VH-VL binders against GTPase-activating protein BEM2/IPL2 (BEM2). Designs and how they scored, part 4

Target 1, 199 residues: GTPase-activating protein BEM2/IPL2 (BEM2), of Saccharomyces cerevisiae (p39960r1967to2165)
Amino acid sequence: VPLEDVCERENTLIPTIVVKLLEEIELRGLDEVGLYRIPGSIGSINALKNAFDEEGATDNSFTLEDDRWFEVNAIAGCFKMYLRELPDSLFSHAMVNDFTDLAIKYKAHAMVNEEYKRMMNELLQKLPTCYYQTLKRIVFHLNKVHQHVVNNKMDASNLAIVFSMSFINQEDLANSMGSRLGAVQTILQDFIKNPNDYF

## First folded at step 9 (VH-VL)

Design k3 (from k1 with heavy chain S55R)
Fold by OpenDDE, look of step 9:
Structure k3 (fold): chain C 199 residues (1-199), chain A 118 residues (1-118), chain B 105 residues (1-105)
Amino acid sequence: as target 1 above (199 residues)
Amino acid sequence: EVQLVQSGAEVKKPGATVKISCKVSGYTFTDYYIHWVQQAPGKGLEWMGWINPNRGDTYYNQKFKDKATITADKSTDTAYMELSSLRSEDTAVYFCARGYHEDWFDPWGQGTLVTVSS
Amino acid sequence: DIQMTQSPSSVSASVGDRVTITCKASQDIRSYVAWYQQKPGKAPKLLIYAASSLQSGVPSRFSGSGSGTDFTLTISSLQPEDFATYYCQQYYSYTFGGGTKVEIK
């Protein structure tokens, strides 16, 4: 289901499941060694996915306080899987090339840092509201994870690598050059390190 | 011409603190990151950390997090690195370098030798 | 952490020789690799960025190739001024290779 459809149905700016998953990770997982890198139990991840698919994330009976997915890496794994299953990139299918083109241009030294940040911000402002807010929420979450690197050993570069495939859908990936995927990683790393420069 | 000019060599006793400077010219100081790199005698290069001179935010190699403090002064186009609780193992040449955002390093400062001995 | 395994640690060559240095990354780092040259008592100098882009002012005998995990720096015809130590670097997290000293045979 497209992100916009989910947000419209729920009357929210961010899918409820994303909010719940990230809040739970922030509550008990920020210091977990290898968070998002170390996979959780496949069984637990699938159980959690099935639970919110069947029950709905907005249902009062659905809770993340369940022994079936007590392991925080299961919650983290479920979140990564959720992003990968989105039919559209969080940069949006329509704009993903604009973002990556900008990053590639910046890497080619065709503009200064301040201009890049300004232009990136302008692109972000053009995103549909649900895309912008969801992306912002995720970026700031990953920044929090990055801030706990002393304990979890997951810095912005590691996180960017881990999540790069989750921020580009299969169609866009298939149509992109290798440089575009790299550009996505670079963009994510920048966002994670310095979210206030862009949002 | 873009230049990074570092302060002169330092000789310190164990337990002392040293602060080395890196003055930039030839470009807008706030448009690029400044990185610091350690090179022990006869050894390779090791990244220590960077600073965004525009915002003042920093990011450190965990190995140097408790050893190095990186700062920047926009009014003088100068970056600094302070090394505390010096030990003999801290004896090395320290380089500052301009980073295109958080990318590769170019150009480099000439390096500053810090010698720690009793 | 991303490790960069550089090889060889040293190589003896003559003027005019083709010299090849390799770096292997512990994970996929796309093309985010730079190569530097350092002479004794001097600061490193950028040669290659983005794995294969030649820095302005660097002689064309230097070239870089590779993507993902395997990278190569090549000097097509070694010149007297090329005897130095070379380093690869990934700039996801700025890890350097161990270095390769190119010496006179």
Scores: ipSAE 0.000, ipTM 0.535, lowest interface PAE 12.3, mean pLDDT 89
Fold by ESMFold2, fold request of step 22:
Structure k3 (fold): chain C 199 residues (1-199), chain A 118 residues (1-118), chain B 105 residues (1-105)
Amino acid sequence: as target 1 above (199 residues)
Amino acid sequence: EVQLVQSGAEVKKPGATVKISCKVSGYTFTDYYIHWVQQAPGKGLEWMGWINPNRGDTYYNQKFKDKATITADKSTDTAYMELSSLRSEDTAVYFCARGYHEDWFDPWGQGTLVTVSS
Amino acid sequence: DIQMTQSPSSVSASVGDRVTITCKASQDIRSYVAWYQQKPGKAPKLLIYAASSLQSGVPSRFSGSGSGTDFTLTISSLQPEDFATYYCQQYYSYTFGGGTKVEIK
């Protein structure tokens, strides 16, 4: 399901599944060693995803306070799976090349940091509201994870690698020499370290 | 063109150590993981672990965590796998492969035969 | 741990035959499946990723299908160059099927 369609159906700016998963991770997972890097049980991840698709869509009282969801890495894995299975990039299909082309120029030293940030902010302002608000929520979440690096061992670089897959579709990964992947990693690392510069 | 080129075949005695290299070209080394895969004679493929060359962090198949040590050198775009305390059942072809986080492998190195015999 | 049970272990077929290879995962792995071809003395080569997506440069006679626990690789019309061993892989936690040796009669 496209992100914009989910937000429209729910009458929300951010998909409910994203909000609930991130709130739970922020509540009890920020100090988990290897958060987002160590895989959770795929059986638990599938069960949680199915619960959201069936119970969470129709039950206002749905909560993650349940013995089925004891494993923080399953909650984190469900969030990663949700993003990975979106049909579109979090930068939107229309704009993903604009974002990555800008970062490629910056990585090649063809642009100074001040100009890069200015143009990146311009691109962010062009995103549809649900893309922008969902991205903002995710970036501030990952900044919190980054700030707990002493305990969880997941700095902005680790997180950028893990989450770049949600911004580049699998066909591009299969057919790319990796330049777009490196560009997304650069964007995400900067967002995670310096979220207030962009959001 | 993306290439992973491995070091040549090795013959070792039991108890020895071997270090296999995997030099990459045609892409940015730090953008992908390097995985290692064992193929024992007449057997299938078994994943051993990965390294993130950017940070040097690793993740191992539990079966190999006391056998293999995976490292990377960003200055030479080369990943390494060291096998310690070699035994005859460690005789196998060892492949490196490029992959991303929780993704498939493409391409693979040509393989390195390690033979452990008295 | 996620087991990948691949069937058959070998098959003998003639040029032009349709060859079907299956993998069954012990748990629902969604579409996180790849298929590889390995010729004797060579490294594996990626054929299919994401259960059904054909890698660039792979002939269209190869196709993949399935999701969840049951996956299939199909060669629609076997060619002499398709003599090889084929492996499925789940890439959530990286286990391979046991392989299927395709021998041309």
Scores: ipSAE 0.640, ipTM 0.876, lowest interface PAE 2.1, mean pLDDT 90
Fold by OpenDDE, last read:
Structure k3 (fold): chain C 199 residues (1-199), chain A 118 residues (1-118), chain B 105 residues (1-105)
Amino acid sequence: as target 1 above (199 residues)
Amino acid sequence: EVQLVQSGAEVKKPGATVKISCKVSGYTFTDYYIHWVQQAPGKGLEWMGWINPNRGDTYYNQKFKDKATITADKSTDTAYMELSSLRSEDTAVYFCARGYHEDWFDPWGQGTLVTVSS
Amino acid sequence: DIQMTQSPSSVSASVGDRVTITCKASQDIRSYVAWYQQKPGKAPKLLIYAASSLQSGVPSRFSGSGSGTDFTLTISSLQPEDFATYYCQQYYSYTFGGGTKVEIK
């Protein structure tokens, strides 16, 4: 289901499931070694996904306190899977190339850091509200994870690598050149390190 | 110095159960995952599963999900792997290894030979 | 499941030779590749992590390269102590290559 449809249906800026998953991870997973990098139990992830799909994240019967997905890596895995299953990139299909082109240009030293930040911010401001808010929420979450690197061993670079494939849809991934995937990784790394510079 | 020291070689009958230990020293036990790897005689390496000693969470290779049970004791800095319903095909050297920051394996235990014979 | 196809399965070389071992992943695994050395009766030893990062204490004659699906371990000048079996590994899901035995010519 498209992100905008979910938000519209729920009358939210961010999908409820995203909020719940991230809150739970922030509650008990920030210091988990290899958070998001280490895979969770496939059985647990699937159980959680099925529960979410069947019951809905807004249903009171849905809970993240369940023995079936007790391990935080299952919750983290479910979140990654959720992002991968989105039909559209969090940068939006319409704008993903603009974002990556900007990053590629910056890496080629065609602009200074201050200009990059300014232009990136301008692109972010053009995103649909649900895309912007969801992306912002995720980036700040990942920044929190990064801040706990002493315990979880997951810095911004590691997180960017892990999530790079989750920030593009499957069609874009299949048709994308390696340079664009690298650009997404670069963008995420910068966002995760310094979210306040962009959001 | 970081070390993983495993228990000694085991000889078991088919159908029996064996439990191998992996004692850790030189670092904080709960800061890294412990992996287990199987190596049949003359064959390559095959990952079996890992445990998070801090929380006790485990993740298994599907091939070994019903064969191996991985546990950890924080009080003794020791990880364990129990192999049940042993068969001749389970004859192998089993390694424990520390999962590094990006979860490459370093260092490794010295290995434990498990021989299953009638 | 991610498969790691390692080649060659064996190589005969002499001291001083340049040795190249290749590992191909069934899908894009970025740089999540490690290389290990194993001698008979011993545990594997980490050589390279993150595809190209040399582990501390490992001689500089060892190097790793590659990203995505194609990875290479290179021994620039083979030494007597380098005769062993080498394994690549992807640690996205921890599958190993089939191994390459480097033997003396």
Scores: ipSAE 0.005, ipTM 0.559, lowest interface PAE 10.4, mean pLDDT 89
Fold by OpenDDE, last read:
Structure k3 (fold): chain C 199 residues (1-199), chain A 118 residues (1-118), chain B 105 residues (1-105)
Amino acid sequence: as target 1 above (199 residues)
Amino acid sequence: EVQLVQSGAEVKKPGATVKISCKVSGYTFTDYYIHWVQQAPGKGLEWMGWINPNRGDTYYNQKFKDKATITADKSTDTAYMELSSLRSEDTAVYFCARGYHEDWFDPWGQGTLVTVSS
Amino acid sequence: DIQMTQSPSSVSASVGDRVTITCKASQDIRSYVAWYQQKPGKAPKLLIYAASSLQSGVPSRFSGSGSGTDFTLTISSLQPEDFATYYCQQYYSYTFGGGTKVEIK
């Protein structure tokens, strides 16, 4: 289901499931060694996915405090899976190339950092509200994870690599040059390390 | 074809510094990590550290934190590892390797022998 | 740090033999294990990634199994070109096993 449809249905700026997953991870998973890198139990991930698919994430009966997905990596895995299953890039299909082009130009031409940040911010401001808010929420979450690198061993670079595939839909990825993935990594790493520079 | 080509063998005196290069081809240099691995004569493999060529960020094995400095030059698609204050125990073959997103190493450079002798 | 205990350190075998190498992790690392082959004077070569995924171009006689802490590399029928040293690796923090030298009997 497209992100916009979910937000419209829920009358929210961010999908409820995203909010709940990230809050739970922030509650008990920030210091988890290899968070988002080490995969969770497939069984637990699928159980969790089925639960919010069947019960609805907005239902009060849905809870992340369940023995079936006690492992934080299962919750993390479910979040990654959720992003990968989105039909559209979080940069939006319409704008993903603009984002990646900017990053590529930045790398190739040694664009002044302040100019890059300014232009990136301008692109972000053009995103639909639900995309912007969801992206922002995720970036700040990943920044928190990054801040706990001493314990979880997941710095911004690692997180950017792990999540790069989740910020490009499969169709766009298949049609993109290899440089596009690298560009996404660049963007995510910058966002994760310095979210306040962009949001 | 993806290739990592390392610089030639080095012979150094104790206390000296050596810088090994690893030039990549066949893929986008900035899309993958470059790892360095030490192999002492007749011994096993030991990971030293990695660099993200895209930003230049590095992470080291604590054992090599004060020994190795890893850098990358995006303009030449080349990664470097500098070893300082060389000792006889630093005599080894050093490999660079490409790190996938899943972080296994493939492919590897051919290795560079560094010999430290008085 | 995560330790990888590899066994045996060496094995003598003949062409056609089934060879099994094991690696034990000091903690649960799921399937984040790779296996490499190294011949004398050469760089290591990736054989298996994700504990059981065969790298493209690697003969099907090689297989990997395991999850959590116990991992196994199997050569179903040893060929002359398979005499080499094999290493397991966990790539959460990139530690290698001690290696297993497969020698001709």
Scores: ipSAE 0.000, ipTM 0.533, lowest interface PAE 11.3, mean pLDDT 89

Design k3 (from k1 with heavy chain S55R)
Fold by ESMFold2, last read:
Structure k3 (fold): chain C 199 residues (1-199), chain A 118 residues (1-118), chain B 105 residues (1-105)
Amino acid sequence: as target 1 above (199 residues)
Amino acid sequence: EVQLVQSGAEVKKPGATVKISCKVSGYTFTDYYIHWVQQAPGKGLEWMGWINPNRGDTYYNQKFKDKATITADKSTDTAYMELSSLRSEDTAVYFCARGYHEDWFDPWGQGTLVTVSS
Amino acid sequence: DIQMTQSPSSVSASVGDRVTITCKASQDIRSYVAWYQQKPGKAPKLLIYAASSLQSGVPSRFSGSGSGTDFTLTISSLQPEDFATYYCQQYYSYTFGGGTKVEIK
C-alpha cells in the first residue's frame, strides 16, 4: 500500500505500524547485539505482519504486549520488511533521483558540505508531509540505535548500509551498477549521525 | 561492467591453509557485501558467509565458522577467504559473489578450485 | 534454519519441451527467492529474483511463480543453451535447493 494512502486512512502523519514497532524497539531493543543485522525468526516476523494486517493497521488498541512478540529481532525484522515492501521509497518516486544525484555530486567533491546540507534541506521540505514525518521518525530512531553502539555494535555506518535497500527499489538495485546505492548510504549515514542538521 | 575475478586453482596438502582472492571492478567495492559459496564435487551450492567491505563486519554459516576467515582490503578492492586446517572434504570450487543484506547474488566470480591431496 | 527442498533432482527433456522445477521452503519466506542457472565449469547466473521478477537479459521463456512456501521455475520452450543445473535460493538467511539437472533426452 502507498504510504500516503495509509496515513490518509489512519488520519495520521506516520503509519501506526511504524510507530508501534519503533516504540517497542526503543523500549526493549536498543542494547540488542547486532540489532537490525542479526536476523529474527522469519516465522515470527510473518506472524507479526499478519497480525497487523488481520487486526487492522488502524486499530489503535493493537499492542505488542503479547507473548507472540517476545523476540526483539523479529520486531526489527518486521520493521525492515515493512519498509522494503513499500511500493514507493521514503524519498518518493518523484524525488529519489534528486536526493541521490545531490549525494553523488557531494561524494565526487563537486560541492562543499554547506551547499550540500542547504540543498538537502530544500529537498526534504518538498517531500509530502507523511514522507517527511515518517522519515524523521525513522532517522531519530536510528540515531538512538547509533548512540547505543557500545552495547549493540551498530553504528551509523552499519545502519545506513542495512537500511539503504529500503530507499532504492529492488528492480533498480538488480539492474544498476550500484552507484545509487552508495549515494543512499551516504545520505542515511549523515542523517543518522547528524539528525538535527536536517530535521 | 561489474566483474569479480578470483585467484587461480590451488593444490594443497591436508593441514595446510589457502587464501583465495576476489578482486572487484565496475562498481564501488564498499557499496555491496561479498558472499562466499562452496560447491563440493558432485554437490550443490552452500553459502559460507559474507563480509561488508566498508567496515570489515562478517557473518558466517555455522558450518564454516571455524574453517573460513573472510577479509577485505579496500585499498585494492579485493575480498579474501582463507581456509585453514584443510582436509580432503574441503576439496571444492569456491565462488565469491556480489550481494547485499538479505538479497540475491549477482554477479558471481568465476570460481576457484581448491584440491586437497591425499 | 530455512530448508529449500528442490524437485526433481534431474529431468531429461527435448528441445521445445516445457520444463517445470519446484522448490518448497520449510517456512513462509514470502517472495524472497532467487533462481540460478549453472552450466558445467561455470559460475551460477541469476535468472529470477523476488520469486517472479525476470533479471535483465534473461530470455522471456524463463518465468518464476509462487509465494510463501511453494515456488516454481518454468522454461516454456526449452532451448539447446538451457541444458544446465538450476538452483533455487532463499535469500533471507541464504540456503540453496539441492539443484535440478536438465539434460538432453
Scores: ipSAE 0.362, ipTM 0.788, lowest interface PAE 4.2, mean pLDDT 88
Fold by ESMFold2, fold request of step 22:
Structure k3 (fold): chain C 199 residues (1-199), chain A 118 residues (1-118), chain B 105 residues (1-105)
Amino acid sequence: as target 1 above (199 residues)
Amino acid sequence: EVQLVQSGAEVKKPGATVKISCKVSGYTFTDYYIHWVQQAPGKGLEWMGWINPNRGDTYYNQKFKDKATITADKSTDTAYMELSSLRSEDTAVYFCARGYHEDWFDPWGQGTLVTVSS
Amino acid sequence: DIQMTQSPSSVSASVGDRVTITCKASQDIRSYVAWYQQKPGKAPKLLIYAASSLQSGVPSRFSGSGSGTDFTLTISSLQPEDFATYYCQQYYSYTFGGGTKVEIK
């Protein structure tokens, strides 16, 4: 389901599943060694996704305070799976190349950091509201994960590589020589380290 | 053209150590993981582990965690795998492969035959 | 641990035949499946990613299908150059099927 359709259906700015998953990870997962890098049990991830599809859709009191969801890496895996299976890039299909072209130019030393930030902020302001708000929530979450790096061993560069494929579609990723992927990693790493510069 | 070029075949005695290299070209080395895969003679493929070359962090198949040490050198765009305390059952072709986080492998190196015999 | 059970282990077929190879996962792995072709003495070559997406440069006679636990690689009209061993892979945690050797009769 497209992100905009979910937010419209729920009358929210951020999908409810994203909020609930991130809240739980922030509650008990920020110090988990290898968070987002180490895979959770795929069976637990599938069970959690099914529970959201069945129970979460009809019961606003649905929570992750259930012994079935004991495994933090399964909650993290469910979040990664949700993003990965969205039909559209988190930069939106319409704008993903604008974001990555800007970062490619910056990586090639064709602009200074101040200009890069200004232009990046202009692009962010053009995103549809649900994309912007969902991205903002995710970036501040990943900043929190980054701040716990002493315990969890996941710095901004590790997190950027884990999440970058949610920002380009798999066909472009599979057929690229890697320049778009590296550009997304540069963008995300900067967002994660400096979220207040952008959001 | 993305290429992964591995070091040549090795013949070793039991108890020795071997270090296989995998030099990449045609892409930014630090943007992808490098995976290592064992193929014993007449057998299928078995994943051994990966390295993130940017930070040097690794993740191993439990079977190989005490056998293999995976490293990377960003200055030469080269990944390495060292196999220690070699035994005859370590005789295999070893491949490096480019992959992203939780994704498929493309491309693969040409493979390095390691033969362990008396 | 996610097991990938691939069948058949070997198939003999004539040029022009449709060849079907299956791979069963021990757990629901969504569409996190790739298929590789390996010719003797060579490295594996990616054919299919995401269960059904054809890699660039791979002939259109190759196709993949399935999701969840059951996956299929199909060669719609076998060519002489398709003699090889084929492997499925789940890439959530990296397990390969046992391989299927396709022999031209």
Scores: ipSAE 0.711, ipTM 0.888, lowest interface PAE 1.7, mean pLDDT 90
Fold by OpenDDE, last read:
Structure k3 (fold): chain C 199 residues (1-199), chain A 118 residues (1-118), chain B 105 residues (1-105)
Amino acid sequence: as target 1 above (199 residues)
Amino acid sequence: EVQLVQSGAEVKKPGATVKISCKVSGYTFTDYYIHWVQQAPGKGLEWMGWINPNRGDTYYNQKFKDKATITADKSTDTAYMELSSLRSEDTAVYFCARGYHEDWFDPWGQGTLVTVSS
Amino acid sequence: DIQMTQSPSSVSASVGDRVTITCKASQDIRSYVAWYQQKPGKAPKLLIYAASSLQSGVPSRFSGSGSGTDFTLTISSLQPEDFATYYCQQYYSYTFGGGTKVEIK
């Protein structure tokens, strides 16, 4: 289901399931070694996904306090799966090339850091509200994970690698060059390290 | 061009230790994971573990956790795999491979044959 | 752990033939599947990722399909250079299929 449709249906800026998953991870998973990189139980992940698909994340009967997915990596895995299954990039299909082009240009040293940040911010401001708010929420979450690197061993670089493919949809992947994947990784790494510079 | 070049073939006695190298070029070494894969003679592929060259973090297949030690040297853009307490069953070709952003392997090293014989 | 059952183990075919290789996962792995080609004495080469995405530089006669537990690699018209062993892989835990040797009939 498209992100916009979910937010419209729920009358929210961010999908409820995203909020719930991230809050739960922040509650008990920030210090988990290899968070997001080490796979959780696929059985638990599938069980959790099926639960909110069938019951709805907004239903009061749905809870993340369940023995079936007690493992935090199952919750993390479910979140990754959710992002990967979105029909559109969080950069939006319409703008993903603008973001990656900017990153590529910056990597080529064609602009200074302050200009890059300014232009990146301008692109972010052009995103639909639900995309912007969801992206912002995720980036700040990942920054929080990064801050716990002493315990979880997941720095911004690790997280950027893990999530880079979640920010490109299947169509974009089919048409994208390897350099664009690297650009997405660069963008995410910068966002995760310094979210306040961009949001 | 992205390349992974591995060290040459090794012949070892049972009980010995061997360390094979995987030197990368054509991309930033610390941007991608490096995976290691075992292929016994005439057999299929089996994943052994990965390393994050940026931090040195590793994750192993349970089957190889006591057999293999994976390391990386950022100064030389080289990943290593050490195999200890070698047995005849460890005779195989070992591949390193770059872990792409979504964890598929591309490209691969040319492979290193390790032969363990008395 | 996740098992990948690949079939057939071997197939004899001629140039121009349509070749189909299947891989079945022991559990739902969505589309997190890659396909590799390996020739004797050589390293594996990536053909398909994300179950159906063709790797850059790979001929269009190769295609991948499937989601969940059943996956398929198809060579629409076998060429002389396609005689090799093919492997599926899931990258939740990086398990490979047993391989399929495509040999000359």
Scores: ipSAE 0.024, ipTM 0.674, lowest interface PAE 4.3, mean pLDDT 90
Fold by OpenDDE, fold request of step 22:
Structure k3 (fold): chain C 199 residues (1-199), chain A 118 residues (1-118), chain B 105 residues (1-105)
Amino acid sequence: as target 1 above (199 residues)
Amino acid sequence: EVQLVQSGAEVKKPGATVKISCKVSGYTFTDYYIHWVQQAPGKGLEWMGWINPNRGDTYYNQKFKDKATITADKSTDTAYMELSSLRSEDTAVYFCARGYHEDWFDPWGQGTLVTVSS
Amino acid sequence: DIQMTQSPSSVSASVGDRVTITCKASQDIRSYVAWYQQKPGKAPKLLIYAASSLQSGVPSRFSGSGSGTDFTLTISSLQPEDFATYYCQQYYSYTFGGGTKVEIK
C-alpha cells in the first residue's frame, strides 16, 4: 500500500505502524548490539507483520508487548521489512533521481557543503507531506541509534548501508548503474549524522 | 567494472591456518559488505559470514564462528578470511562476494581452493 | 533455521527446452530470494534477485517467480551456455538450496 494511502486512511502524517515500531525500538533497543544488523527471528518478524496486517496498527488490541516478538531485533526486522515492502521510495518515485543526482554531484566535489545542504533542503521541502514527515521521523530515529554507537556498534555509515535498499525501488536499482544506490547511502549517512542540517 | 579477485590456491596440513584475500575494484570498497561462502568438493554453497569494511563489523554463520575470522583493510580495498585449525573437512573452494546487508551477492570472486591433507 | 529445498537435483534437457527449477522455503521469506548460475570451476553468477528481478546483463530467457515459500526459476528456451548448476538462496539468513544441475540430454 502506498505511503500516501496509508496516511490518508489513518489521517496521520506518518503511518501509525512506523511510529509504534520506532517508539518501541527507541524505548528498549537503542543499546542493542548490532541493532538492524543482526537479524531477528523470522518467525517473530512474520508474526508481528501478520498481526498488524490483520488487525491494523491503529487497533488498540495491537501491541508490541507480546512474547511472540519480545526480541527488539524482531521489531527492527519488521520495520526494515515494512520499508522494503513500500511500493515507493521515501524520496518518492518522482524525486528519487533528483536526490541521488544531487548527492552524486556533491560527492564529485562539484559543489560546496553549504550549497549541498541548501539544495537538499529545497528538495526535501518539495516532498509530499507524508513522505517528508515519515522520512524525517526515520532519520531522527536513526540518528538516535547512531548516538548510541558505543553500545550498539551501529554508526551512521552502517545504518545507511542497511537501509539504502529501502530508499530505492527495484526498477531504479536495476537501472541505477550502481551509482544511485551509493548516492542513497551517502544521503542517508549524512542525514543520520546531521539531521538538523536538513530538517 | 566491478571485480573481486581472490588469492591463489592453498595446500595446508591439518591443524594449520590459512588466510585468503579478496581484493575489490571498480567500486567503493566501504559501500558494500563482503560475504564469504564455502563450497566443498562436489557440494553446494554454504554461507559463512559477512563483514562491513567501514568498521570491520562482522556476522558469522554459527557453523563457522570458531573456524573463520573475517577482516578488511580499507587502505588496500581487501577483505580477508582466516581459517584456523584446518581439517580435511575444510577442504573446499571459498568465495568472497559483494553484498548489502541482508541482500543478494553480486559479483563473486573467482574462488580459492584450500586443500587440507596430511 | 530456514531450509531451502531445491528440486530437482538434476535435469537433462535439450537446447530449446523449457526448464523449471523449484525452491521451497521452510518459512515465509517474502521475496528475499536470489538465483545463481555456476559453471564448473567458476564462481556463481547472480541471475535473479528479489525473487523476480532480472539482474542487468542476464538474458531475458531467465525469469524468477514466487513469494512466501514457493519460488521458481525458469529458463524459457535453454541455450548451450545454460548448462550449469543453479542455486536458489534466501538472503534473510543466507541459506542456499541444494542446487540443480542442468545437463545436456
Scores: ipSAE 0.015, ipTM 0.569, lowest interface PAE 7.6, mean pLDDT 90

